# VH-VL binders against E3 SUMO-protein ligase pli1 (pli1), part 11

Target 1, 154 residues: E3 SUMO-protein ligase pli1 (pli1), of Schizosaccharomyces pombe (o94451r108to261)
Amino acid sequence: YSRPFAPVVHSRIRFRKSPFYDILEQFNAPFVVPACVGTRNTISFSFHVTPPALSKLLNDPKQYRVYLFSTPSETIGFGNCLMEFPTPQMELRINNQVAHANYRRLKGKPGTTNPADITDLVSKYAGPPGNNVVIYYMNSTKSYSVVVCFVKVY
Below, E stands for the ipSAE of ESMFold2; O stands for the ipSAE of ESMFold2 at other seeds; V2 stands for 0.75 times the mean of E and O plus 0.25 times the DockQ between their complexes.

## First folded at step 4 (VH-VL; framework fv_spartalizumab)

Design h18 (from s08 with heavy chain T107Y; at its last look DockQ between E and O 0.73; V2 from the best seeds 0.00; counts 0 for: pae O 3.6 > 2)
Fold by ESMFold2 at other seeds, look of step 5:
Structure h18 (fold): chain C 154 residues (1-154), chain A 121 residues (1-121), chain B 113 residues (1-113)
Amino acid sequence: as target 1 above (154 residues)
Amino acid sequence: EVQLVQSGAEVKKPGESLRISCKGSGYTFTSYYMHWVRQATGQGLEWMGNINPSGGSTNFDEKFKNRVTITADKSTSTAYMELSSLRSEDTAVYYCARELYYDSSGYFDYWGQGTTVTVSS
Amino acid sequence: EIVLTQSPATLSLSPGERATLSCKSSQSVLYSYNNKNYLTWYQQKPGQAPRLLIYWASTRESGVPSRFSGSGSGTDFTFTISSLEAEDAATYYCQQYYSYPYTFGQGTKVEIK
């Protein structure tokens, strides 16, 4: 049968399994960071930590963390998505504070980029009114989908 | 198969302490919170507290926080609950229960068989 | 703490009838930002540990028969057995997991006439 199927809308991103953490919960629907060539762009969105996750973050902060993930939007329908930031020269702010993560890509080595651990920026602003994410970036040749997840670290 | 096996029934006098064990098998013990819930005869369920077996952190219902101690032994995959200064109203079946791993849940997918504790005379 | 009040205390019905149980919460267990209610329903038969049936107020656990369902939001919740079977004679409990201490309703005993 050769009839094309309707596109699938994805509310969750399935990342490749990591030996260093488990993704327990995704806090936001994937947010698109559009491609942006030859100029600068800014995007922002919000997420909220769920009540049970907040309890675990407060009780066991070495074991439970909040990570920001990114992957090319074109890949989210296929599973085993690889961690990749939109561009190495970007700035991530959580609740108006700069996150210090390594955004560098390794040429020819997809999936070697770590998600951003933003836990300490969230814990200062936990509870209402939620958390604000701002990404300043330039020269991203692809659209990226971004999620913030609750993780357990080994 | 996931299994939670509790220690046997106990008879106690007021003022004594009890210690109940709960051995988990068929899963990674340190990955799941373990909870303690009791049920007096003919009554409803009452949450007592929990433990993260990986780091040993605990939470308690304030009603019990001065009398209950919850611990875990990673090497034997066993959680323990101690209740001190027993009263007749502590007569109950005591359950351990495993919290669901994903979705930051606080509800229980597997329960122990229960330990009947009678506090009398 | 969040108090859960169940009604009725006892429900006596014949096989094939519809059982409807209520659970009312003293404060909302809905997290508006993900639109989920942090409420579960358990079944407990005499001499047994509770069995998980429904989580997030309306999501059926795997292996639970389709005659069991949950509905409601915020503070008012309903558990339904659409066509009662003899094996459904049990006590049913709601539980909230929105915040510590986790709490249970007093239970509704379902009896078969």
Scores: ipSAE 0.367, ipTM 0.772, lowest interface PAE 3.6, mean pLDDT 88
Fold by ESMFold2, look of step 5:
Structure h18 (fold): chain C 154 residues (1-154), chain A 121 residues (1-121), chain B 113 residues (1-113)
Amino acid sequence: as target 1 above (154 residues)
Amino acid sequence: EVQLVQSGAEVKKPGESLRISCKGSGYTFTSYYMHWVRQATGQGLEWMGNINPSGGSTNFDEKFKNRVTITADKSTSTAYMELSSLRSEDTAVYYCARELYYDSSGYFDYWGQGTTVTVSS
Amino acid sequence: EIVLTQSPATLSLSPGERATLSCKSSQSVLYSYNNKNYLTWYQQKPGQAPRLLIYWASTRESGVPSRFSGSGSGTDFTFTISSLEAEDAATYYCQQYYSYPYTFGQGTKVEIK
C-alpha cells in the first residue's frame, strides 16, 4: 500500500501528533504567507466550515474547536510538521476581529508553539459568507503555509 | 476488537417504556458519538438520535423528541436509549452505532448486534 | 429535514447483470464550497448490520469491490453494481449526513434470480 511517488502539489499539511488534540479536518488548501524582510505585508484568504463539522462545533464547543496552524512552507511535503507562526510581529484577524494567540517562538524548543484557537470568531453558518482570515505581519524570514482545521480537544 | 454489546430482546405492552443499553469496548468510549437507529422487520433504517458521551449533548429526530431520552455513563462505557409511551409501531430491532468522523467523511463503522423489541397487547 | 427517496423498491436480476439504483434528495446535499456531496451508500445483508460502500456520493471505501460505484450530485444520485454477483443480494440504503436529523432512504432490495 506504499505510495513512493506523490504529486508536488500538497493539499494537506501533516502536523506532528499532539496529545492535546486530534486534527479531524482541514478546511482550506495550504495558503502561502510569503517571506517579508524589512517591510510589512498583508495577506487574506477565506475558509468555509463544513456542515457536519459545524453541527459538532455548535453542539460541543468545549471539545470541538477551530484552530489555525502555520508551518514553514519548505517543510509541508514531508509530514511531522511543527507549529510555527511567521513572526511574532503579526496580527491575525478572523471576520475582522482580532484573534488572541501567542505568536512567540521559544528559543531552542521547536514544536512548543500552540496553534491559534479561533473558534469564537468563526461564523455560525456553513454557507455564505464564510470566514475571512487576514494576517498583518512584518519581518518574516521564511515563507509559511497556513491552514485552518477542525480539531477535537482532550 | 471494537465491540458494541446491547441488552437482550424485550417484549412490551403499549404505554410502557423501553430502555436499551449499549456497552462499548476496545476503544475510548468518550471519543466517538453514539447513534441509535431502528428497523422494523422487513423495513428500512430510521435514525433516532445521538449522543456525545463526553459532554452528554444529544440530537433527536423530531418524531421522537418527546418520547426518547439518550444518555451515557462514562464510568461503564455504556450508552442508553429510553423510549416512552410505546406503541405497536415501535416494534423493531434497535441498533446502537458508533460514528467515525474524519476529513468530512462520516459513517457508522461499528454497530451493536441489535435489540429486538416487540410491542403488543 | 432532508428526505431521501429510493427507487425501485425491489430489483430482481440475474448474475452478471447491471443493477442501477436511484436516490433522490428533497434538498441538495452538495456543499458548493468544497464540491462534496454528504451522501453515503450502505449495504445490508439479511440478519446483519449495514456496511459502508460509498461516501461523498462517489468515493469507494477501501476494500469495497470495484463493481460498486456511485454518481450524481446535489439531489439526484445513482448507485451501480456493474456485474451482479450472488453475494450482492442485499438491501441498499442511501443516507445523508449534511444536517440533523440524519436520514436514510427507504432502501432498494436487490434479489438474485
Scores: ipSAE 0.463, ipTM 0.778, lowest interface PAE 3.1, mean pLDDT 88
Fold by ESMFold2-Fast, scan of step 4:
Structure h18 (fold): chain C 154 residues (1-154), chain A 121 residues (1-121), chain B 113 residues (1-113)
Amino acid sequence: as target 1 above (154 residues)
Amino acid sequence: EVQLVQSGAEVKKPGESLRISCKGSGYTFTSYYMHWVRQATGQGLEWMGNINPSGGSTNFDEKFKNRVTITADKSTSTAYMELSSLRSEDTAVYYCARELYYDSSGYFDYWGQGTTVTVSS
Amino acid sequence: EIVLTQSPATLSLSPGERATLSCKSSQSVLYSYNNKNYLTWYQQKPGQAPRLLIYWASTRESGVPSRFSGSGSGTDFTFTISSLEAEDAATYYCQQYYSYPYTFGQGTKVEIK
């Protein structure tokens, strides 16, 4: 059913370490959310949860989650990227369902934003068409890179 | 240095229960799954099941589900495998092996030395 | 469950010869979206625990000699020892980690005469 996938090595974003989770696998190449000054924009992309990750998720749901991460695109080449969304007024949809996450910094401080927990919204099927991500946003002064990751929580 | 050290050889009679241990050292115990694999005399390797020591969740091959219990003690970094209602066909070497799930890795990089179990009347 | 079938059962060769071992899966262990084959190879010497040699069908584990290699994709896999050495006498197992339950092939015994 799916066409053969051309060999691809996903560029890895190295986020600042959290005491609450470890990033185990990145499911997609960083997807650019372009700057959008004074206007509204929508981006969409798809990702696929790997079969081994699905096996862990289905058989051990207390420990594993699927998180959506975001960081300024200008920093993705560095090893200590901060979790930061394009705008606090964005809307995230996974498979046409709204993800109710907090996109704001805690008391305005950089690096205090948590990634979006989308675990309950992702398909428990590893095959096509995968999982659709849609981000609605406005007034982003710079570009951001978004990745979906498999994480182990503590 | 990473080590997995298993308990010593066991001799059992049919109908009895077996309990063997696997103590991990030199790594963060809760970051790795612990698997149990056995090898009957003159046979190949057979996966029995695993445990996530962090949460205690377990998975088993259907052949063992009603007889196998796997547990883990985080305070001592030790996993245990109990096999009940023993029969002569359970005579085997039992291994523990660790698995790190990272970037679609799922292989067993370190194994215990094995525990020889003989079931005879 | 995914069944792995290895052949031949036994392979008897002299030092310096090439050993070629086969592993066939009843179902594909290739995931098309990341192009990874969830297939490993282990070496087991008599009286010892298995040792990891190859993962993702073709990636050699650190410290494993370059004479060991893996190839293949989907359902058909090959493990090769380019030039046998005396210490390579062992049984070699393939294993899949695509889905639970994890399964092993029956093993190929490599003997050096």
Scores: ipSAE 0.543, ipTM 0.813, lowest interface PAE 2.1, mean pLDDT 88
ESMFold2 (binder alone), look of step 5: mean pLDDT 92; pTM 0.938

Design h20
Fold by ESMFold2-Fast, scan of step 4:
Structure h20 (fold): chain C 154 residues (1-154), chain A 120 residues (1-120), chain B 113 residues (1-113)
Amino acid sequence: as target 1 above (154 residues)
Amino acid sequence: EVQLVQSGAEVKKPGESLRISCKGSGYTFTSYYMHWVRQATGQGLEWMGNINPSGGSTNFDEKFKNRVTITADKSTSTAYMELSSLRSEDTAVYYCARELYYDSGTFDYWGQGTTVTVSS
Amino acid sequence: EIVLTQSPATLSLSPGERATLSCKSSQSVLYSYNNKNYLTWYQQKPGQAPRLLIYWASTRESGVPSRFSGSGSGTDFTFTISSLEAEDAATYYCQQYYSYPYTFGQGTKVEIK
């Protein structure tokens, strides 16, 4: 069944402002990581780094980074979204390499986690095949939306 | 408010070197790339190169690679462009322009321009 | 290097007329994965620095009058002034920021009769 409204490319998630980075560009439309209780699940999607962003990454990698953000899907329409991963026992792979990030929140408080820095795992080519994202997870009680963003760090 | 203020007009002889400055104010200087664009007499706009003032990394158009040096001084919020081995065809108005960090490649503010005349 | 070709070289029109300017790129400046065209339009009046009018091929810069618009995709772009005003006499340049080196078209001069 086709929906009358198609998602638009670069439908933006508005995350709570960070003093440590600015989000400059979102490379993909939000990708849903569905709730999964009692079973293992895997989601996969691709994104492409824009040519201008790639140029900045190659010339100034300490100032410009590629971060993967996650937030509960139920909140994405309201802005001020909190950075929160689906589960601390997830595994994130970029182009078949494991991304090492802290997927847990401090003392169970939402929004206390940092986005995953995947800059060193991103392909240097702007064209095909692009960058493959795979998330392996289980025991997520709600759905999450994930986006890959180009950021400037302070 | 954001301003880019360039140094004054220069008159040079062939073979000499040129150094012009562009001082930014009203914004965080290290948060924006600074570009140099020239407009030779009777011609359109020509991109020369850029600098990231925070890290010092530079990019140049190949035709200027052996003659252009772009630098930035963070303490004074000033970018510099040096062009060596001047030729008559380097007679132009030289502009600095900052690049919007949000929409890369878009020049939202420009300096007033520096007129450079190279003649024997 | 991406080459931008503008036409016509000169347009001479009366106030109230529509001006249509063309910019053609030697290579596509559309990034298919984000569906964005890396193409900008500037206005330059004699003795002045260029002024940003349009970015992303069709997005009007804040403070720019609604009579100015951009359209097109890939290699073929159009800049339109729907109803010319006397203050619109200027040279208009397209610019690509798809790849280094950044390049400009040769410009179209708009003259008011």
Scores: ipSAE 0.207, ipTM 0.708, lowest interface PAE 4.6, mean pLDDT 87

Design m02 (from s08 with light chain Y102W; at its last look DockQ between E and O 0.36; V2 from the best seeds 0.00; counts 0 for: pae E 9.5 > 2)
Fold by ESMFold2, look of step 5:
Structure m02 (fold): chain C 154 residues (1-154), chain A 121 residues (1-121), chain B 113 residues (1-113)
Amino acid sequence: as target 1 above (154 residues)
Amino acid sequence: EVQLVQSGAEVKKPGESLRISCKGSGYTFTSYYMHWVRQATGQGLEWMGNINPSGGSTNFDEKFKNRVTITADKSTSTAYMELSSLRSEDTAVYYCARELYYDSSGTFDYWGQGTTVTVSS
Amino acid sequence: EIVLTQSPATLSLSPGERATLSCKSSQSVLYSYNNKNYLTWYQQKPGQAPRLLIYWASTRESGVPSRFSGSGSGTDFTFTISSLEAEDAATYYCQQYYSYPWTFGQGTKVEIK
């Protein structure tokens, strides 16, 4: 390890299995999007696509994608997490470009929200400066944890 | 069990083309990248390129890009590598190799038996 | 292109001895953001294809005896056979898979006296 202190323990989110994709790799530790009632908030974080993942993305972009996932923070660590965005009143930017995704879930139907496909917005190059994620949002009644994952789609 | 079986040894003249087959069995052929690696006599290993058999996309080492063609026939679970404009320096054993699945895209867990190719000037 | 240099070229040892092989990379193969070294070790016996032993510099492939191990980070890597057996006589190659083109070291031949 390059750091002089104890290693950081990286939490991984285990989402409920989907017939439409396999999660192959998680690029970042879960990032908390705090609850925000009656006002606006902005969060940002970064991630890096690993060299082997980038190679597959460049060679087979129809099957290998980069998805952004979100789930209520209270559910991580228990497994079988469901895909939910913090609020439909949000904007996701990857490297300062707006991601076009459906943030709305069907009422009373868990697991009906798709992760955001951000593949076309991620950097073609591994290493610095990586990929910046900015989420502008309002009226999230819960805290959410967000991860960006390398996936194979079917 | 997983097995990669390559076509037999060949003797070629400079300027000719080489085509080697690699038949995969014991696994889902379209789920793994297939790579081609060669080894000249008494020398080290040299990566040539790969293919994703499900979609047919390929990547090549730049020094082979204009001479190498990699294809796959998913109905027969067979990958092919063709190297054109052969030179005596292309004399080598040619291997096909399957990519390791466990979140590693550049390590090879199963290899074909190798195809010895001699290019005589 | 990343060049891997192995040493020694040949290592001649008796059964039961420890073999130590070096692989040095011209550029770092450590991806610091996931803390993984993209380096693999293979064993190759005459007339045979290479056999995968270790990937990510130190992770032993399933079915590989525990006497084989790898260590190191960044540009300097070591492969160790803790107690040589007769069947370990082979040439050992390192390979990087950090960036295209994938490249291999020139090999270290291990002989049993």
Scores: ipSAE 0.007, ipTM 0.598, lowest interface PAE 9.5, mean pLDDT 85
Fold by ESMFold2-Fast, scan of step 4:
Structure m02 (fold): chain C 154 residues (1-154), chain A 121 residues (1-121), chain B 113 residues (1-113)
Amino acid sequence: as target 1 above (154 residues)
Amino acid sequence: EVQLVQSGAEVKKPGESLRISCKGSGYTFTSYYMHWVRQATGQGLEWMGNINPSGGSTNFDEKFKNRVTITADKSTSTAYMELSSLRSEDTAVYYCARELYYDSSGTFDYWGQGTTVTVSS
Amino acid sequence: EIVLTQSPATLSLSPGERATLSCKSSQSVLYSYNNKNYLTWYQQKPGQAPRLLIYWASTRESGVPSRFSGSGSGTDFTFTISSLEAEDAATYYCQQYYSYPWTFGQGTKVEIK
């Protein structure tokens, strides 16, 4: 029998299952990207890769990745959350480097967007100062919650 | 359901090589790291190394460097640990153990039954 | 890398008594950013493989009796059996998974009189 999920300091968001990856660990409490109608906004936060996750990233970088997920804040209380960024016109920076990802929903359909793969931008050191996340965005009619997760890819 | 079954006891002479197998069943073999831990008679547990069966990447304790080889055969769901240039102090029970990675817990949730190895002239 | 030192080497007690086991780490195994201690306790009975009892220093594995508990943080850890039963005669090991190489303490043997 598998060890049950122990209570964690961070509330875990339950995203819809993907055939392409498994979420193994969430590094931060959901960070709110507030609604921002008619103007531009910038948010920032930090996260730390845990020592066991760092060991796997260093030894198996093609199989273990660090992904940034986003979902509408109003849905995080429900399981099966959809991967969706606040706006296709956004810029994500990790440790002051631009992350290249597709922030647009495929054909307007919710939940068809992939999380941002930020693995090559994260620090390979578990100690301070950690990893800085900055999101620049324009016009978002609702708030979103963002988490950085350790994933195994297939 | 989940089971790790190791090969049988071995008696070896100094200078020979040892190869122990660990067959996993009841789970997706390539989804879990497999570790090797040994225990000399009356002594404590000693971590030797691990393998990711999916990619074949390995980690070892430096004291076993250049003597230990860990491999995995995905088609038979079997991990192998080879130890060369055997010495009498390598006499021990050798265990394989599966690592469960769950929110950085990284603990051994299932162990093989152990393989007794005696190295003597 | 990280050395774990357990004490006492042997503890001989009667059924119903409290057993207190110590594990000290040469370096902190507390990760300050999640406030988790990467320290696990295993029970090993003669002729058997080890059994997971406690992880994250104080979280009891499912199915493990409530008389077993863990406490401590950073470099000093304690494993307690509140009321010994005959079946608890075993060697208990602490283990850290903070960094490679993973290391175990030398073990504390608990004997029932």
Scores: ipSAE 0.593, ipTM 0.831, lowest interface PAE 1.9, mean pLDDT 89
Fold by ESMFold2 at other seeds, look of step 5:
Structure m02 (fold): chain C 154 residues (1-154), chain A 121 residues (1-121), chain B 113 residues (1-113)
Amino acid sequence: as target 1 above (154 residues)
Amino acid sequence: EVQLVQSGAEVKKPGESLRISCKGSGYTFTSYYMHWVRQATGQGLEWMGNINPSGGSTNFDEKFKNRVTITADKSTSTAYMELSSLRSEDTAVYYCARELYYDSSGTFDYWGQGTTVTVSS
Amino acid sequence: EIVLTQSPATLSLSPGERATLSCKSSQSVLYSYNNKNYLTWYQQKPGQAPRLLIYWASTRESGVPSRFSGSGSGTDFTFTISSLEAEDAATYYCQQYYSYPWTFGQGTKVEIK
């Protein structure tokens, strides 16, 4: 009869389910990456890994990962959000180190982009100073909302 | 329906060992941490340790580290807790408990029925 | 190790009265960066396993009656039964899951007169 959608609590984004991982926890309120047509922009934000998640990351790093997700901001209230980066013309840095991810999307094939696995760049302690995310980008025609999540892979 | 079914009650003598099983059903066994908690008669709850069944990693309260072994057999969806060099103070009900999956919550949503262990000379 | 101290040890009240239970932590269990307290409340009736009532200090688990509530932050936490019912006679435990080893309070026994 009805499809079970959980409401977005504290600006949580509900992504479409993946056969490759489960999203266990969202570490930050969705951060807006504004549209930027014909110019360049740099934005940054911080997130902190929670103590229980950090324990699992340290004990079982093959199974527990930290992924960075992105989706068009206009869609975040509706559930079943699709993974999409703002532009392939971007660079992502975590704690001043370049993340290696595929930002390319395939035309006509929404949801074909994988989130960025940033686990190896994330601070391995729960206290200060946390984790800094910097995004350098150009030619994003939409605003995007970015979250960093604790995931379990299988 | 999620169920945790533990092995039956035991009567032991000091110096012996015990091994309690906890079989999980109705869920993906390897996806959830399993914890062991005991309760002496008329006393509070005491966390002993846990295991990640998929990789076998464990954490223990230091007071049990010398005597407790926690293992899991993913082919049978069964966790085990073994306590050696038993003392009369080890007389308790022993519970297995499943950790919540989402939101990195370290709290227990399903518990086994408990295994009563009596240690007397 | 984080020690949780509950008070009172026993609380004897009549049906309809408000029960107020305290749990004090030796260290803060508040993670300031997400503003969550890593504290849980359980109910245990004789001969039964504990039942999860409240996690994150104040969030009720599904199916838990609204008369049960939790509050507090950092080191000082309160569990309240707003209008006590006969079925609420039980021992109540707080638990922290901020850091290993995970620990429980010693319990507060609630009796109905």
Scores: ipSAE 0.342, ipTM 0.757, lowest interface PAE 4.1, mean pLDDT 87
ESMFold2 (binder alone), look of step 5: mean pLDDT 92; pTM 0.934

Design m04 (from s08 with light chain S99W)
Fold by ESMFold2-Fast, scan of step 4:
Order: C-alpha cells, then structure tokens, then sequence
Structure m04 (fold): chain C 154 residues (1-154), chain A 121 residues (1-121), chain B 113 residues (1-113)
C-alpha cells in the first residue's frame, strides 16, 4: 500500500507570536515532561542544530539565537500555544552546563514567561554527538512539551 | 508579487570599480538573505556572497573576499554589490537572489533580472 | 569547499524522450539527523535568470510541472524530465546549500532536436 502524495506532517508546535523574536526552525519533535507531584523527576533528550542554522549562528550571533520553549502538552495541537515552563522549581542543563533562565510566570498568568536562551551553551559543531538537554524538576501538576528552536531576535 | 529589480548594464575599463544595486519589493526585506551570483560569458553560475540585511553580516567565497563588498540599506530595501580592481574575467551577468529561510530550506526562490557587465579596453 | 560535478555536458533529445542528468558532490550534503539533502536544481533559459525547480534534492517547487523530478542522497543525485517538451530546452544546474560557500555544478545543457 502507498499513496502517490503524502501530506507533510511536522511535529511543530505553533507558539503565540512574539514581538521580540520569530521562530525559524524547530530542531526536535516535542518531548514530554510528565507530571510529577510530591517527588523529583529528571528527563533528558538530544537535539541537533542543522548546518544552515549553525552557519547563521556563527556568522550573525547577535541576530540568531537558540531558545528552549515549553507549553502544556494538552495544547500542542491547537496553535497559539503559550510559553510556560512546567514549574518554577526546575533546573535546565545543556551539555552539562546550567542554563540560567526565569522559569516563573509573571503575576501567575500564562504566556508571560520568556523562552530559555541556550545559545551560549550549544555546541558550535553541527556533527555528532549533538546537544544534550536535561531537566530536573519537582511539583509539576500537568505534563508539558518541550522543543528547541532556532530564532531571529529583534 | 515579490520582485527584485537590479540596476542597468555597465561598461567598465580594467582597474575600475563596479557597483550594482538590487531593490526588493513585495516582502519584508530584512527577513531574507540576499545573495549575489555571477555568470561569465559562456560559463556556469558562480556564488559570490551574501548579506543578512537586518544586521549587515556578510559571507563570501574566498575567490572574491579581497575585491567584493556587499551592503544593504534597510530604508530603501536595496542591496549593493561592489567589485573593485576589475579585470576582463569579471565580464559577466550579475544576479541578486533572495534566500528563502524556513526550516533551513535555504533556496533561491526569487532572482533579479541580471545586470550585464562588460570589462574591456 | 564542496565541489559539484554534473554530467553529461550536453543532452540532445527529441520531444517525448526521458532526460536524466547527474550531479555528484565531493562530500555528503545529507544531514543524517533530519534526513535532508541540501541540494537544489535550477533551470536557466538563454537570456533569463535561473528558476528554482527542486529543493531538498527531491521536493518540487510550487508550480513546477510533475514531469520534473529529483532523486538521490548524500553525494549522488539525479534530475529527471520524464517526457521532454520543446520549452524544456535549457541549462540545468545543481547547487548545494549545506555550508558556505554555496556552490553550483557546471551545468547540463538540454537541447531538443
């Protein structure tokens, strides 16, 4: 069985548009951070920066960045997804280095948190082994989906 | 109706400098790279370099680094390519081309009409 | 620098025939983690700017007739015109966008008898 034309299916999460950046490319399929109540949990995954994206990063690092995004898993099929981390009680490591980002929501409202800027922690080599992501967290009442994206900033 | 419009034909003498313009319209100029590609008479296409109009960062083929300058003016949506110390071998049609960037697709989806440059005598 | 070599230099065929063009890269333009080949094909008619036909080695640009197709992976690529029409007389170029500098093959000229 086969069809002569199959629709291109992207596992791309469509986030609410920001005036501060445009998302140009998503490097990984959404990775689930499961709910975790009353205990600690750790998840890890890898991503690879594509050669064209890396060439732009190396030649224009002030305009291009690598951001880590998070949104509630329940919303990823609908578009206009809000940037929201699983819990303010988390630690993000990229290639074994701590990423310093603000994981709290301003005034408790969803969509007020910025994605984590991990550009300086990303390998500047497009080949193996790629980039390792580790999230340590506790007290997340629901599951979240995480993606790493190539962005143009303003 | 994306359009790239280049400046007109040039006739130059060896040792002179060349400046060609490429005006973009029908799209957000700063969201796309602009590339310069030339084609010498009877020969194939040769990539010269590019510019990110938003920040002004440039990349060049090593063959041209010492002679080529690429700039962009955001206010007029115009890219410029300057080539110095012209030689007869620089006789070519010069094209600008827009790089479509979406999920690193990196293709030249729109081209200027070309600028014929003759370097002689 | 990545060198692209095209063959043959010239193809002279009759309308309705199949044209097969080759493009070989000095190094792989396949990125194994996304399984994409950073290779394009352009058509250039005399006196005109090149026209994008194929990107990602095998994806046809919008508006390009289905008789044009691309295949191959890594270092060996093929461009095919399944049934030549008079308007297909042109020079066809492959180009890689894996890394800077971007490079083109030398071109294959397709002539209709």
Amino acid sequence: as target 1 above (154 residues)
Amino acid sequence: EVQLVQSGAEVKKPGESLRISCKGSGYTFTSYYMHWVRQATGQGLEWMGNINPSGGSTNFDEKFKNRVTITADKSTSTAYMELSSLRSEDTAVYYCARELYYDSSGTFDYWGQGTTVTVSS
Amino acid sequence: EIVLTQSPATLSLSPGERATLSCKSSQSVLYSYNNKNYLTWYQQKPGQAPRLLIYWASTRESGVPSRFSGSGSGTDFTFTISSLEAEDAATYYCQQYYWYPYTFGQGTKVEIK
Scores: ipSAE 0.440, ipTM 0.773, lowest interface PAE 2.4, mean pLDDT 87

